# Designs tried in a protein design chat: VH-VL binders against Sex-regulated protein janus-B (janB). Part 8

Target 1, 140 residues: Sex-regulated protein janus-B (janB), of Drosophila pseudoobscura pseudoobscura (Fruit fly) (p54365)
Amino acid sequence: MKILNCFSLIGQCAKPILRTYTSPAADLLKLPRVDIKEGKLRYLLLSVYIHGETKHARTVVRGWNTDSHDDIYYKNVRAMEKLGLCTKCLGGGKMDNDESARKIKIHGSCKTFGAANHHKTKEILLSSSKYKNFNITVKK
Short names: E, the ipSAE of ESMFold2; O, the ipSAE of OpenDDE; V2, 0.75 times the mean of E and O plus 0.25 times the DockQ between their complexes.

## First folded at step 1 (VH-VL)

Design o10 (framework fv_oberotatug)
Fold by ESMFold2-Fast, scan of step 1:
Structure o10 (fold): chain C 140 residues (1-140), chain A 124 residues (1-124), chain B 107 residues (1-107)
Amino acid sequence: as target 1 above (140 residues)
Amino acid sequence: EVQLVESGGGLVKPGGSLRLSCAASGFTFSNYWMSWVRQAPGKGLEWVGRIKSDTDGGTTDYAAPVQGRFTISRDDSKNTLYLQMNSLKTEDTAVYYCTTDFGYEWLDYGLDYWGQGTLVTVSS
Amino acid sequence: DVQMTQSPSSLSASVGDRVTITCRASQSISSYLSWYQQRPGKAPNLLIYAASSLQSGVPSRFSGSGSGTDFTLTISTLQPEDFATYYCQQSYSTPFTFGQGTKVEIK
């Protein structure tokens, strides 16, 4: 399993490199819980946290039409690191997001990270403004 | 841009009740924890209480001086936060601010946006 | 409850001065400390959160430091708009508690 050790010590690491850094705490609080595409997707359930403060983690859902779950994982790792955040994968699966019918089906697993807790994924989706009225089904 | 507008303040007698409202715009209100903070004339800031997002359980926490008398609630369909104040005392006289709470799940770093406040005066 | 004590209660300073305000918690609050600025007749605004993180839109002359029980807010080069009252606040546990405030007045 590809688990990255997160090393993000902003106070010790570097003087500013010519890019704008937002505070990790602000970025974590404002991070969208749900970022998924329409259609037949691979998805991951991810824990995002501030380096050294794993007790303050935020769980997010990411999914799109891609070749592999690894694509989703590494894209999110790179995006999170730009915000001073660390990522741990909690597993994944597949999702059929039919937005016209307001219906989402969640099932399956990820070869690299195993199956996510699909019931937690459903809970997170239903908490979002966009998906709160969708019919969301979890399959074994 | 984030805006919070309080209303409902006014003059009330001891033992009376008032309901304050806070109209939110410029952000997805339902995703945010919200707090009330008050400030008596010429005094410092005092946290009143908070309400978590429905996703995080929708639970409330209160400071001891208002516990049992004040109730915080929210109507996400109207992007509005409420503070129901019962059994009002003269020491409840203050400007009441609504704030977005810099908190989510286990993360809580304070209060990032504030309204302009509404004055509540409790006197006979 | 966690008690927050600020020092000094007031200070007089001139534009261009370096201003330091301290805040002490009655127990360890890790990094769960925020600093606020309140100008007369206005609502407070958040300056610093998580002890040392600068809020978006806040000038870089403001900085925070500390952890555990002892915290400091520094204004490196005081500007006219900085004459205000400053508050620290812990968010480690409910009830959230504020320091009594430090008034920064023109000398």
Scores: ipSAE 0.015, ipTM 0.579, lowest interface PAE 7.3, mean pLDDT 84

## First folded at step 2 (VH-VL; from c08 with heavy chain N31D; framework fv_concizumab)

Design c08a (at its last look DockQ between E and O 0.03; V2 from the best seeds 0.00; counts 0 for: pae E 17.9 > 2, placed apart)
Fold by ESMFold2, look of step 2:
Structure c08a (fold): chain C 140 residues (1-140), chain A 120 residues (1-120), chain B 112 residues (1-112)
Amino acid sequence: as target 1 above (140 residues)
Amino acid sequence: EVQLVESGGGLVKPGGSLRLSCAASGFTFSDYAMSWVRQTPEKRLEWVATISSGGSYTYFPDSVQGRFTISRDNAKNSLYLQMNSLRAEDTAVYYCTRDEYGDYEGFDYWGQGTTVTVSS
Amino acid sequence: DIVMTQTPLSLSVTPGQPASISCKSSQSLLDSDGKTYLNWYLQKPGQSPQLLIYEVSNRFSGVPDRFSGSGSGTDFTLKISRVEAEDVGVYYCMQGTHFPYTFGGGTKVEIK
């Protein structure tokens, strides 16, 4: 089944047979493993998976400059729900992400979800093209 | 030995401007966020500004937001506070401080302070 | 902003006697990461503030073990088991859980 640049711009809805097919599995593979902001931020390590298929989960890092880890969690849950995906938090912490200095400090924990495995978070960051050459430290 | 040395304090009229400097030594300056904290004549301590280790992010309380600018030069191990539209309430001793985000959420080393007086 | 209230405002202590300083916050200082960012500072006469205690109860490097901190939520205490002449100064609590960071009003400790 192949379609479609944009339903709205084409004007008429084609029958489902002609649509571009997208599945939760494809959406899961396309999720960025790392999405963090610059500065002093809170972060969560999240397991994202298709409902009922936890063995094929993808682990992602999400971080924003916010007063609450719960903000990060609920924003991500809502975004993943729109894609048909479930989210489980694996813990959290804090980062000082200074991109001009190419440095990240990872530390702390989350009251609601506990401490993330910060060394796993570091591993994921170093696997990304943006952060692969950063000096990334895990602190008490 | 961690050392922080402030300079640039002085007398200034309300509405005026002043630029404070802090020279850092004894640690890798570019690894740390830096802050300014002031002490009023009544001996109250007030956080004034924070800058991230690379200088990309700054934070201020509402009392100085839009009037003060914080900056750093990591090549010179120097921290700066540009203070504009000064008010009598800004009269204080200004301390340069090292900020350990996450460990202390605050200030582990302090300079000797530089005095700013805002008066008619 | 979080208001930090210290009591007493001033304290005169006989050398060798204990001292206790209270710090109360207008909101809980328990952060979402499970930590409580409540610090204590001492400003000795003619000096700048120095960190004594971080995260409620941890002594900073070089701080004598006669200093101890305790508390949770909104209610915190700094204790000096035996006050010495070098402990004279103004003690401040400070919270780092919520922006903006805020300090208590200070407690002046003097030797009687």
Scores: ipSAE 0.006, ipTM 0.568, lowest interface PAE 12.2, mean pLDDT 84
Fold by OpenDDE, look of step 2:
Structure c08a (fold): chain C 140 residues (1-140), chain A 120 residues (1-120), chain B 112 residues (1-112)
Amino acid sequence: as target 1 above (140 residues)
Amino acid sequence: EVQLVESGGGLVKPGGSLRLSCAASGFTFSDYAMSWVRQTPEKRLEWVATISSGGSYTYFPDSVQGRFTISRDNAKNSLYLQMNSLRAEDTAVYYCTRDEYGDYEGFDYWGQGTTVTVSS
Amino acid sequence: DIVMTQTPLSLSVTPGQPASISCKSSQSLLDSDGKTYLNWYLQKPGQSPQLLIYEVSNRFSGVPDRFSGSGSGTDFTLKISRVEAEDVGVYYCMQGTHFPYTFGGGTKVEIK
């Protein structure tokens, strides 16, 4: 008696990855305006927008413990591309962020992207709930 | 005038612990990052530790990482270096130094130093 | 770690004559932002080190104009236009571009 092992091809119903197509507009609105770490940072000021809709661009600050501004840029570009968003660098610099002291110093420039408007960066930081009470200084 | 006065140096056995202190005056202590730099018997200068103005972040070379801790009390204008698991190669004059991030990476003022000797 | 090499190890100078000290780094001290954090210190006999020059060429407060710093990348120079008796000591270069911060081995300046 040859036991025909019926290999039931359990059709792996590929659960449709409901890509919740969050509209690029919804994703743009949900983007944190500030993502900075503590310590000695390089930072970029980025304009994030929907392709063809530059009037509704969101300016964001990204400050990381890295030796290269390019690393910040490319990581953010890739993250935004996954959301269907475009990224333009507005410049960069350095940031000393001491969260215990609630002090931020913004200074310097980015060789690749130029100097950001550090006052605009300060404004964006102060608009955040986390950094609204920080003493933020801008040095030339 | 900026003054930095180190204390707490002494003789210690290998594997022992020592705590250095630095009293700062003549400036707003809480506005500056602070560091420790040591000078070996051979007169080599070695960076030991840096702490931010608020004390939120610290930096160490691999030679002292995990053995030394840097701390500060801004209310007392004091900097500290806790040294554990001391080795013979830690024998040096230890200087308290002031540094400021964002203008230049370096030490603008130095104390007179305190001597640490690690010997059997 | 970045190795800082100073030359010469010692220099004996006649008062009023110029002196020059070289400092070479094993890697470029130019950061991605175009800044170079090279400093010069003087340790006079029986004293603590004192800052002379920061960021390659900037004199620290109270430092005489006879001191000047120059260089780029990996090659740096401290010059004293006219050596005085008070300039006796050991000079150190230091890089602050990369952790860990590192110092040169020092150059001893003496008067003849």
Scores: ipSAE 0.265, ipTM 0.773, lowest interface PAE 2.5, mean pLDDT 90
ESMFold2 (binder alone), look of step 2: mean pLDDT 93; pTM 0.954
ESMFold2, look of step 5: ipSAE 0.000; ipTM 0.496
ESMFold2 (binder alone), look of step 5: mean pLDDT 93; pTM 0.950
OpenDDE, look of step 5: ipSAE 0.086; ipTM 0.732

## First folded at step 4 (VH-VL)

Design c26 (from c08a with heavy chain S56R; framework fv_concizumab)
Fold by ESMFold2-Fast, scan of step 4:
Structure c26 (fold): chain C 140 residues (1-140), chain A 120 residues (1-120), chain B 112 residues (1-112)
Amino acid sequence: as target 1 above (140 residues)
Amino acid sequence: EVQLVESGGGLVKPGGSLRLSCAASGFTFSDYAMSWVRQTPEKRLEWVATISSGGRYTYFPDSVQGRFTISRDNAKNSLYLQMNSLRAEDTAVYYCTRDEYGDYEGFDYWGQGTTVTVSS
Amino acid sequence: DIVMTQTPLSLSVTPGQPASISCKSSQSLLDSDGKTYLNWYLQKPGQSPQLLIYEVSNRFSGVPDRFSGSGSGTDFTLKISRVEAEDVGVYYCMQGTHFPYTFGGGTKVEIK
């Protein structure tokens, strides 16, 4: 079978029961924009939103030392569902995060989810306190 | 023109240590991951170690993990392989290779090799 | 670890005739990024291995048009349309999709 795109795999999320001390809206605002490991990574650009409230989505970058982009996607889906949040994938690629050299290379694509807008990924990384002074390059 | 020149090979007894060096020229060394690949007397090729462009991240197969260390000095355009607790099965020609991440996921240029013999 | 199996072990080819080498992997080499990281290397007598083909079918810089690679999933082929004396050596396939990187056992090509 062919691998479907991110939205086709999990196009809708379950409506959460919103009877807790913290709300999904509060959790969405606290969500870190960048969560990447060091080394040669597969990465996804993800939109995180409240069920039925897509106008207030937050775009985040997630990257791990894994064999599959799907691993990153499903790990994020599980984490977000615990917070009452939904995930939509905006595409993926690869990243070489060499923190000792303060260099990040972003390139490539993802068969399941398509290529991310790598320039948008670069902007998000540069907006973070940890990576703001890194030399970040996007391959043509 | 890309050149990689290995040195440091030799005869060593089991349990001994050797340090291999590779001098790189003809490209911006700090832009490339680097690897060591060995060729056994039976002519099998085995990947041994990879180091990221800046030197922070290293990768090894289980057969050498904990015994070998890869390092680099970007100011000197040099790559190193520290081999400890050597075994007879480590006998091989060791090649310094350039690793082009993204385009190839492999070794695009190889040095001439340096021979390591582990024997009593 | 991914096992890479090459056939045949050796080939004797009359100059100008074609040659074909097979490489089979124990698991699919299709990466989640949509690429298949299957490379071919040639080791000429007394020389270091050199890259011929990367990502299944792309010729490396300076590699003659007579070399071509094809395949998908677990089955890959290297073809030489007209073998020249310069093509003598041992050919190796290599996968870069799964950790650790692994090589085939090699196929020796000789002139008959």
Scores: ipSAE 0.031, ipTM 0.672, lowest interface PAE 6.6, mean pLDDT 87

Design c29 (from c08a with heavy chain Y101W; framework fv_concizumab)
Fold by ESMFold2-Fast, scan of step 4:
Structure c29 (fold): chain C 140 residues (1-140), chain A 120 residues (1-120), chain B 112 residues (1-112)
Amino acid sequence: as target 1 above (140 residues)
Amino acid sequence: EVQLVESGGGLVKPGGSLRLSCAASGFTFSDYAMSWVRQTPEKRLEWVATISSGGSYTYFPDSVQGRFTISRDNAKNSLYLQMNSLRAEDTAVYYCTRDEWGDYEGFDYWGQGTTVTVSS
Amino acid sequence: DIVMTQTPLSLSVTPGQPASISCKSSQSLLDSDGKTYLNWYLQKPGQSPQLLIYEVSNRFSGVPDRFSGSGSGTDFTLKISRVEAEDVGVYYCMQGTHFPYTFGGGTKVEIK
């Protein structure tokens, strides 16, 4: 993991605003590891954590039918802030999620955050109940 | 050698229907997304439909959304385009194309085309 | 929809002379993955379109090195360093960055 781009350096966790008490630790544990759509997707590999508690971070996969990786990033930052959680992007890429064929192809990069560790993404997908029997291919 | 062969074109009245077929050979059909691209009488090229390699998702431009359906049969190496509620503006040569996601975001091999004419 | 504008509409070229075709998009074709999905196709008389160049500057398999693509953002060029008789046809640019995919209007190249 490297920090090479000014946009990656700027993507730091701000202190979340909460109106009522929640348990950030419980919310983090309940967070789905995988949340991807069917289709030709842009995706991000994200580290989600409690501010100051990076040792207990969870790595999650998020993919959407959008025109930009930035849309996925900001949507997830906002969702995590509501739970009292911080988000760090570990990189991104593209994904072809063809659920009828039980095939997922993962490749590519994100200009803002760099390429994700696609093999880590594959491990996370295979650990989920929905995708555990899928044929998942990583290229480049 | 990659080959795509279209069939099913013809003359149809406005509001009518046609089903186009494409027979693929020379590659593993189930590994590729497939598309239809049409060429108008004015020689303008227009993307019409895309289907994923396994057939679980499809994409259409607004001009044909709700009227056209793309499908495939991977056991038969065949691609289909069902065209309903046809309009004069759908008159074109329809090409079956192979799609490479990631490198081209486009079409690397094209068939010979089949002509669709919508006229009263 | 992204509008793709090609110039010129037609070229008449003496064999061995260079040719250049311009393609301009109504907005940037740079994808958030860092790639620019701009392709060039050639349709020879009586034939189907064939892929020449993908991702701005990469030659497709079997395409001679006299063909080159360049550009970024909204402005792209296809260059033929020395036109040969077999290069006659209509050239189309195409963008794959934004949905829906769109093509340029075409540039006809013919030999004198």
Scores: ipSAE 0.685, ipTM 0.844, lowest interface PAE 1.1, mean pLDDT 89

Design c30 (from c08a with heavy chain Y104W; framework fv_concizumab)
Fold by ESMFold2-Fast, scan of step 4:
Structure c30 (fold): chain C 140 residues (1-140), chain A 120 residues (1-120), chain B 112 residues (1-112)
Amino acid sequence: as target 1 above (140 residues)
Amino acid sequence: EVQLVESGGGLVKPGGSLRLSCAASGFTFSDYAMSWVRQTPEKRLEWVATISSGGSYTYFPDSVQGRFTISRDNAKNSLYLQMNSLRAEDTAVYYCTRDEYGDWEGFDYWGQGTTVTVSS
Amino acid sequence: DIVMTQTPLSLSVTPGQPASISCKSSQSLLDSDGKTYLNWYLQKPGQSPQLLIYEVSNRFSGVPDRFSGSGSGTDFTLKISRVEAEDVGVYYCMQGTHFPYTFGGGTKVEIK
């Protein structure tokens, strides 16, 4: 009907072959909410959860200097699978992270996953110790 | 009115250095990424450098990486291009440009240009 | 780097007749954000380049309706419905989707 990534509406989960020495619940709790680079970034708003346990889902922001939003999604899926965790994409956009100026501009959309709720992204960034004092602007 | 005024061009020998300046007015300079674009004697346009609105990050094509440095002074509404180890291929008119939309869209306003000639 | 190829190299147009300029990129300019960052610039004789069209089809402020842009993926066209004397100059396409930004070689438009 429309152009979709096969996992855009459903979480991506896979059982890891290698054991973890921590539980998925402990790993989820320790997961940083914000992991973004400095620069002109593509970003995704992601839900990370334990298979069958959406009540404990953690919403995280991932922004990278990559050519495609899909690169961010698949890198996160692989990292989460190692921890026994599932990933669902809540949408994406672009971010201009100018750290010396303490200014972040959030805008745009993702062709594959649709636009993220940029106000939710701003909320998560402001809740982090590193970005709590940044001037964060959401635009169309 | 958006205005960009370049200065600092001139004749320089290969291996020499020049510093270009651009004075901006008519908009909030600190809200925009800024770029330098050059035009060769053959009239080919080449992007040379981009700097973020706050100056935290910069981008260059391989042809000038390590030789050119872009910087800005937001308090003075000024953009600079430091050009070192100049080569004959750097001969061009250098335009100061405002990076349109602050993303990867391109350049919406251009200055009048300043001429750099690298020859013996 | 993305190679931008413009055709033709030059056009001689009788006043009031249409003109069409082609721009082709070596790979798709569709960004993963869903936008296509293809711009058109005009450099009139003795002047600096000026923005005509941004993001394929949007006319910049003050640009007359006779200019239109179209295309997708790798193939783009700039059309002037009725060429006027003030339209003479060199037209350049430019891509902003991939770093480094790259320009086409230019198309010179002259009046016959």
Scores: ipSAE 0.688, ipTM 0.841, lowest interface PAE 1.0, mean pLDDT 88

Design c32 (from c08a with heavy chain A33Y, light chain K35N F99W; framework fv_concizumab)
Fold by ESMFold2-Fast, scan of step 4:
Structure c32 (fold): chain C 140 residues (1-140), chain A 120 residues (1-120), chain B 112 residues (1-112)
Amino acid sequence: as target 1 above (140 residues)
Amino acid sequence: EVQLVESGGGLVKPGGSLRLSCAASGFTFSDYYMSWVRQTPEKRLEWVATISSGGSYTYFPDSVQGRFTISRDNAKNSLYLQMNSLRAEDTAVYYCTRDEYGDYEGFDYWGQGTTVTVSS
Amino acid sequence: DIVMTQTPLSLSVTPGQPASISCKSSQSLLDSDGNTYLNWYLQKPGQSPQLLIYEVSNRFSGVPDRFSGSGSGTDFTLKISRVEAEDVGVYYCMQGTHWPYTFGGGTKVEIK
């Protein structure tokens, strides 16, 4: 009966209780760095890590055509917890992904988590095989 | 400076088809999302379709989904709306509109409109 | 879909007097990015709609300062401090926070 997850405001990740014998490190390495849709999107910059082991954290970009940033955050938290992984939000914003023109525009903020480091988001996108040749602009 | 000029409206019978065109000038057409907005005889405004700046994604309300197609030709600075399976409820003045750059704010410039009448 | 309700349906104003138009949305227009995407449009007789105000309170280019917008959440107001003859027409609010974009039913402003 929870309408909103208030624990997201604390930024804590509890150690997974019912972890399978699947390696969390293997799951983390298989995780795509970029998962974005086409069009006008809300996006989050997220740190994904193994509970207690922040030195192996991966920074990932998630941009979807959802109604809110919170929707992206909670769906990602749910998916990561199933893999025995923790999520910390590093901020968000908005993105316009025009794949036919090979242009991506990044701007804006997130009320809940604040503005992401959009330049870091750009670096991650450019490191991916799909977006490495895109014209990516950051606006303040 | 910014100009949008619609054409292609007319009288059609229910089940018919029409293709609307919009000629844009005075701005870099390929940088903007473009939309169609219609105004019914009762003067209600209804958003009809949006297309991304490069043309790779389109958005429609449920009322026209599957019947209407929006497209653009950036080399010709032109926007199109292909309307199929027309219904009496599609009777309206159709406006070509420019969507604001990089935002969900909506429509900053509108054309003069072209009239579509669907009647038996 | 977000329902946008405007009141009054019509307004007769003596020249030089103020006018006020209300717009209410069926749910909050505050986007998770912290912005509220509510616009006001004016359609003068025989003309196409034109943008007056965007994001609640920002006047579009060339719009006189006698026009002002305010509000938050679900309740929004457009005010004209001193109505002039060229302000006659139908005013529409529009929300851009949620898909699909939706418009209010319009408020007709006439000179008394």
Scores: ipSAE 0.445, ipTM 0.798, lowest interface PAE 2.1, mean pLDDT 88

Design c33 (from c08a with heavy chain A33Y S56R, light chain F99Y; framework fv_concizumab)
Fold by ESMFold2-Fast, scan of step 4:
Structure c33 (fold): chain C 140 residues (1-140), chain A 120 residues (1-120), chain B 112 residues (1-112)
Amino acid sequence: as target 1 above (140 residues)
Amino acid sequence: EVQLVESGGGLVKPGGSLRLSCAASGFTFSDYYMSWVRQTPEKRLEWVATISSGGRYTYFPDSVQGRFTISRDNAKNSLYLQMNSLRAEDTAVYYCTRDEYGDYEGFDYWGQGTTVTVSS
Amino acid sequence: DIVMTQTPLSLSVTPGQPASISCKSSQSLLDSDGKTYLNWYLQKPGQSPQLLIYEVSNRFSGVPDRFSGSGSGTDFTLKISRVEAEDVGVYYCMQGTHYPYTFGGGTKVEIK
């Protein structure tokens, strides 16, 4: 995979390209903490914050049926930039989300950003209304 | 200790249907993804279907999508493959496999296989 | 779909001699998680396939030390340091990095 446009922005908060007409603080508070698909996923643990202000950073989980962790990172960075927000990747891994069994398995790493704190990911999932009663396993 | 036993194979005409079964023992069936892999008369191995541990999530290659259905009954430790609109190209030995996910992607245990022959 | 190509199609080995099988994929099997999901299976005559090696180089339970796997990206090798009679059969590589899962065409190993 040659994704040259993402390379120079990895690990950096890009300044907003355009000013938004909405408040970044309001948009940050409205962000869903969890956005994951069903099945075998790649996932990232991300910190989202207002440029120049980290006291109100929000940690979110994003997991999709995508071919690479970089795709998740790139799409999230672009979506956040439109809201005047910055993204920092806290690592990644893999997830098996079996919603019928109410089971989620979290493991693995991300080559670009390293392994996420999977226990923190589990905390975030359990804090959501949808996944609060799931059996979530972190593999050592 | 891990055992997978297939049944239900047979001879059918093109356009016919068959239901394959697999009885699992020696492990906690509900913790594993399960798959079907077939071997053609030419000895090519082809992945056919995968089902998640709870049964909600299924994957198929394009060659069988819409014709085959994979299902499971965790209370009975059983895996099923419903095959409809069978074609001569579906002639194969069908293996029930345990699909390891977490440590590695792949099929770690295979049953003895059941033979499906589609001919006129 | 990822195409898996094995060479040779068959090989005859004198007992106790080494054997080497090549597997090439049409695109890299390196996952963005840093792992490479390439497995090797052996099908002995009249038997079901059995897992030998997973994730390029890890021996499955009960697999003798004479079997070893290596490689990266698109090029992979299975080696048997000292072929024994019980090792005869057809060897298959398989990729689990991308759906659909795909297998190589197989390499038949026979004793001279």
Scores: ipSAE 0.188, ipTM 0.754, lowest interface PAE 3.8, mean pLDDT 87

Design c34 (from c08a with heavy chain S56R, light chain K35N F99W; framework fv_concizumab)
Fold by ESMFold2-Fast, scan of step 4:
Parts: C-alpha cells; sequence; structure tokens
Structure c34 (fold): chain C 140 residues (1-140), chain A 120 residues (1-120), chain B 112 residues (1-112)
C-alpha cells in the first residue's frame, strides 16, 4: 500500500500526530520552500497545510536522486506529519540541477500525480536565495 | 560536432590501479551528465559509472562500488575514471559517453574507447 | 537489477528483406513519470556503439526511416523494414528506467 492510496480511500487527510513543541502554524511558516539535491532528480510540487485549513497552504519543491516519485512523496508526508502538517501532491516531474553552472532543467511528469506546473516550480526556485540567479529552463 | 576521446588504458596486474581520461569537445560539457560504459571481450555492454553535470552526484553498479571513482573537471572539459583493486573481470574496452537526462535516460554519444587488460 | 533478454542471438538477412529484434525486460520499464526509457544502439564492425532509437520509438538524429521501435511494459521490438549492407553490426537494447542501467546481450545482424 502506498500513502497516496490510503488517503485516497479515506477521502481526506487524517489529523497528524505532533512530534514538536512548536505550533503547526509556526512550523508551516518556517518550512523551506525549496529542498532539492544536485544532479539528475525526480521532483514533486507539494502543497503543505494545517489539517482542516487549506486557505493558508504553502507550495514547496522537493527533489532528490531516487527511482520513484512515490519515495519523495512518502518521505515528505512523514516529515510533515511530525510537524502537525498535511501534504497534497500537485504533480511532479524531473529536474537536472547543475549548481556549479547555475543551470536547472525542469521537465516531464509523474504517473501517480501527473505533471506539475513546471512554470510554478520555476517561480518558486527563482524566489529562493540559493537559486534566484540560476538559468532555469522548462521543457514539456 | 560532439567528440569524446578516451586515454589511459593499458595492461595492469590484478589488484593494480589505472586512471582513464576523456576529453570532450563540440558541446557545453557542464550541461550534461557523463558516464563510462565498458564492453567485455565477450561483447557484453556494462554501465560502469555516471556523474551529474555539476559533479556532486555519482552512481555505480554494485560490481565496481568502492573500487571505482568517477570525477570531472568542467573547466577542462574532462571526465575521469579512477579504477582501483582491478580484477580480471574488469578487462574491457571503456567508453566515455554523454548522458542526456530527460529525453532519453541513456547515452547519445560515445567515444572511440580505450582498452584495459587485467592479467598476470 | 533489471535483466534485458534479446532474441535472436544472430540474424542472417538477405539485402532488402525485413529484420525484427526482440527485447524483453524482467520488470516493467514504465517510469513513475509515465515514460518508458528503452533505447536501441547499433555497433558496426570496428566502431563504437551509436544511438538509433530512444524512448521506445523515437529515431535519433540522422537515423534512417527504415528503423522503427515499438513496445510497452516488458516487451519491445526493433524493426528494420529493408536491411541494407550498412546495417550490419550488433544491436543492443538498453533500459534507463531503473538504476543500474542495463543492456541486452546483443543481436548480431549479418548479410546472407
Amino acid sequence: as target 1 above (140 residues)
Amino acid sequence: EVQLVESGGGLVKPGGSLRLSCAASGFTFSDYAMSWVRQTPEKRLEWVATISSGGRYTYFPDSVQGRFTISRDNAKNSLYLQMNSLRAEDTAVYYCTRDEYGDYEGFDYWGQGTTVTVSS
Amino acid sequence: DIVMTQTPLSLSVTPGQPASISCKSSQSLLDSDGNTYLNWYLQKPGQSPQLLIYEVSNRFSGVPDRFSGSGSGTDFTLKISRVEAEDVGVYYCMQGTHWPYTFGGGTKVEIK
């Protein structure tokens, strides 16, 4: 069973079990918008929110070198639950992050979640201090 | 035009070490992941190593993990394979390859190859 | 590791006849991104391998129309509609969906 299948069956995000002394609202505000590795990555665009409160969701980019988008999803759901947060996947794709050349190429899709809005992913990357001056290319 | 030129092959005894080099030209080297693929005397093709475009991430099959190291120098358009603790089964022609990530997960251009023979 | 099995091991073809090569993978090559990363390479005698087909059915730059690829999941085929003398060599399939990358054992194509 994948986490996505469990949540799909239930019909909505279950209330997370808190593992922090900080409030969920404070944890959401401190959450990094971008957390990606260097290299040939699979990535997901995720919406993170407080259980029952989607109006104040934050959209984040997560990626690493793994063979499965489901691995990225599972890891992030577990991490967010420890902070009292819920996660919704907005789609995924692939990324080549060459930090030494300051180039990022974004493309592709995710079978489980569909293709992310890669232009939105580009905007989030460019809004970060680390990637603001990168040459970011979006391919279909 | 894309060109990849390997060097550094030779005869080495089991347990020995060898360093292969690849000189790249005709494309922006820092835009591409690079790989080494070898061909055994029996003509089987085996992927050996991949390095990300920026050089931070490296990938190996279990057969060479811990013995081989891949590195690159983007300023010199050069790729390297350091081979330690060589075994008879490492005898092969070693090809430098360009790895296009996305359109095809694989090797679009190959060099001419350099021969490594491990024997006593 | 994904095992790639090619059949036949060799083919002797009269010029102008068609040829078909099969490639089977031990597991599905459908990536989590919805794409299937199955490539075909040709190694002509005395030369390095060269890319022919990528992502199952796309011809690489400069590859003649007589080459076509098809298939899905675990079963893939490379077809040459009319074999020419320059098509002699060893054909290899390769999967790029899973680490580590793996190749088929090769199919030798010769002119009869």
Scores: ipSAE 0.025, ipTM 0.652, lowest interface PAE 6.8, mean pLDDT 86

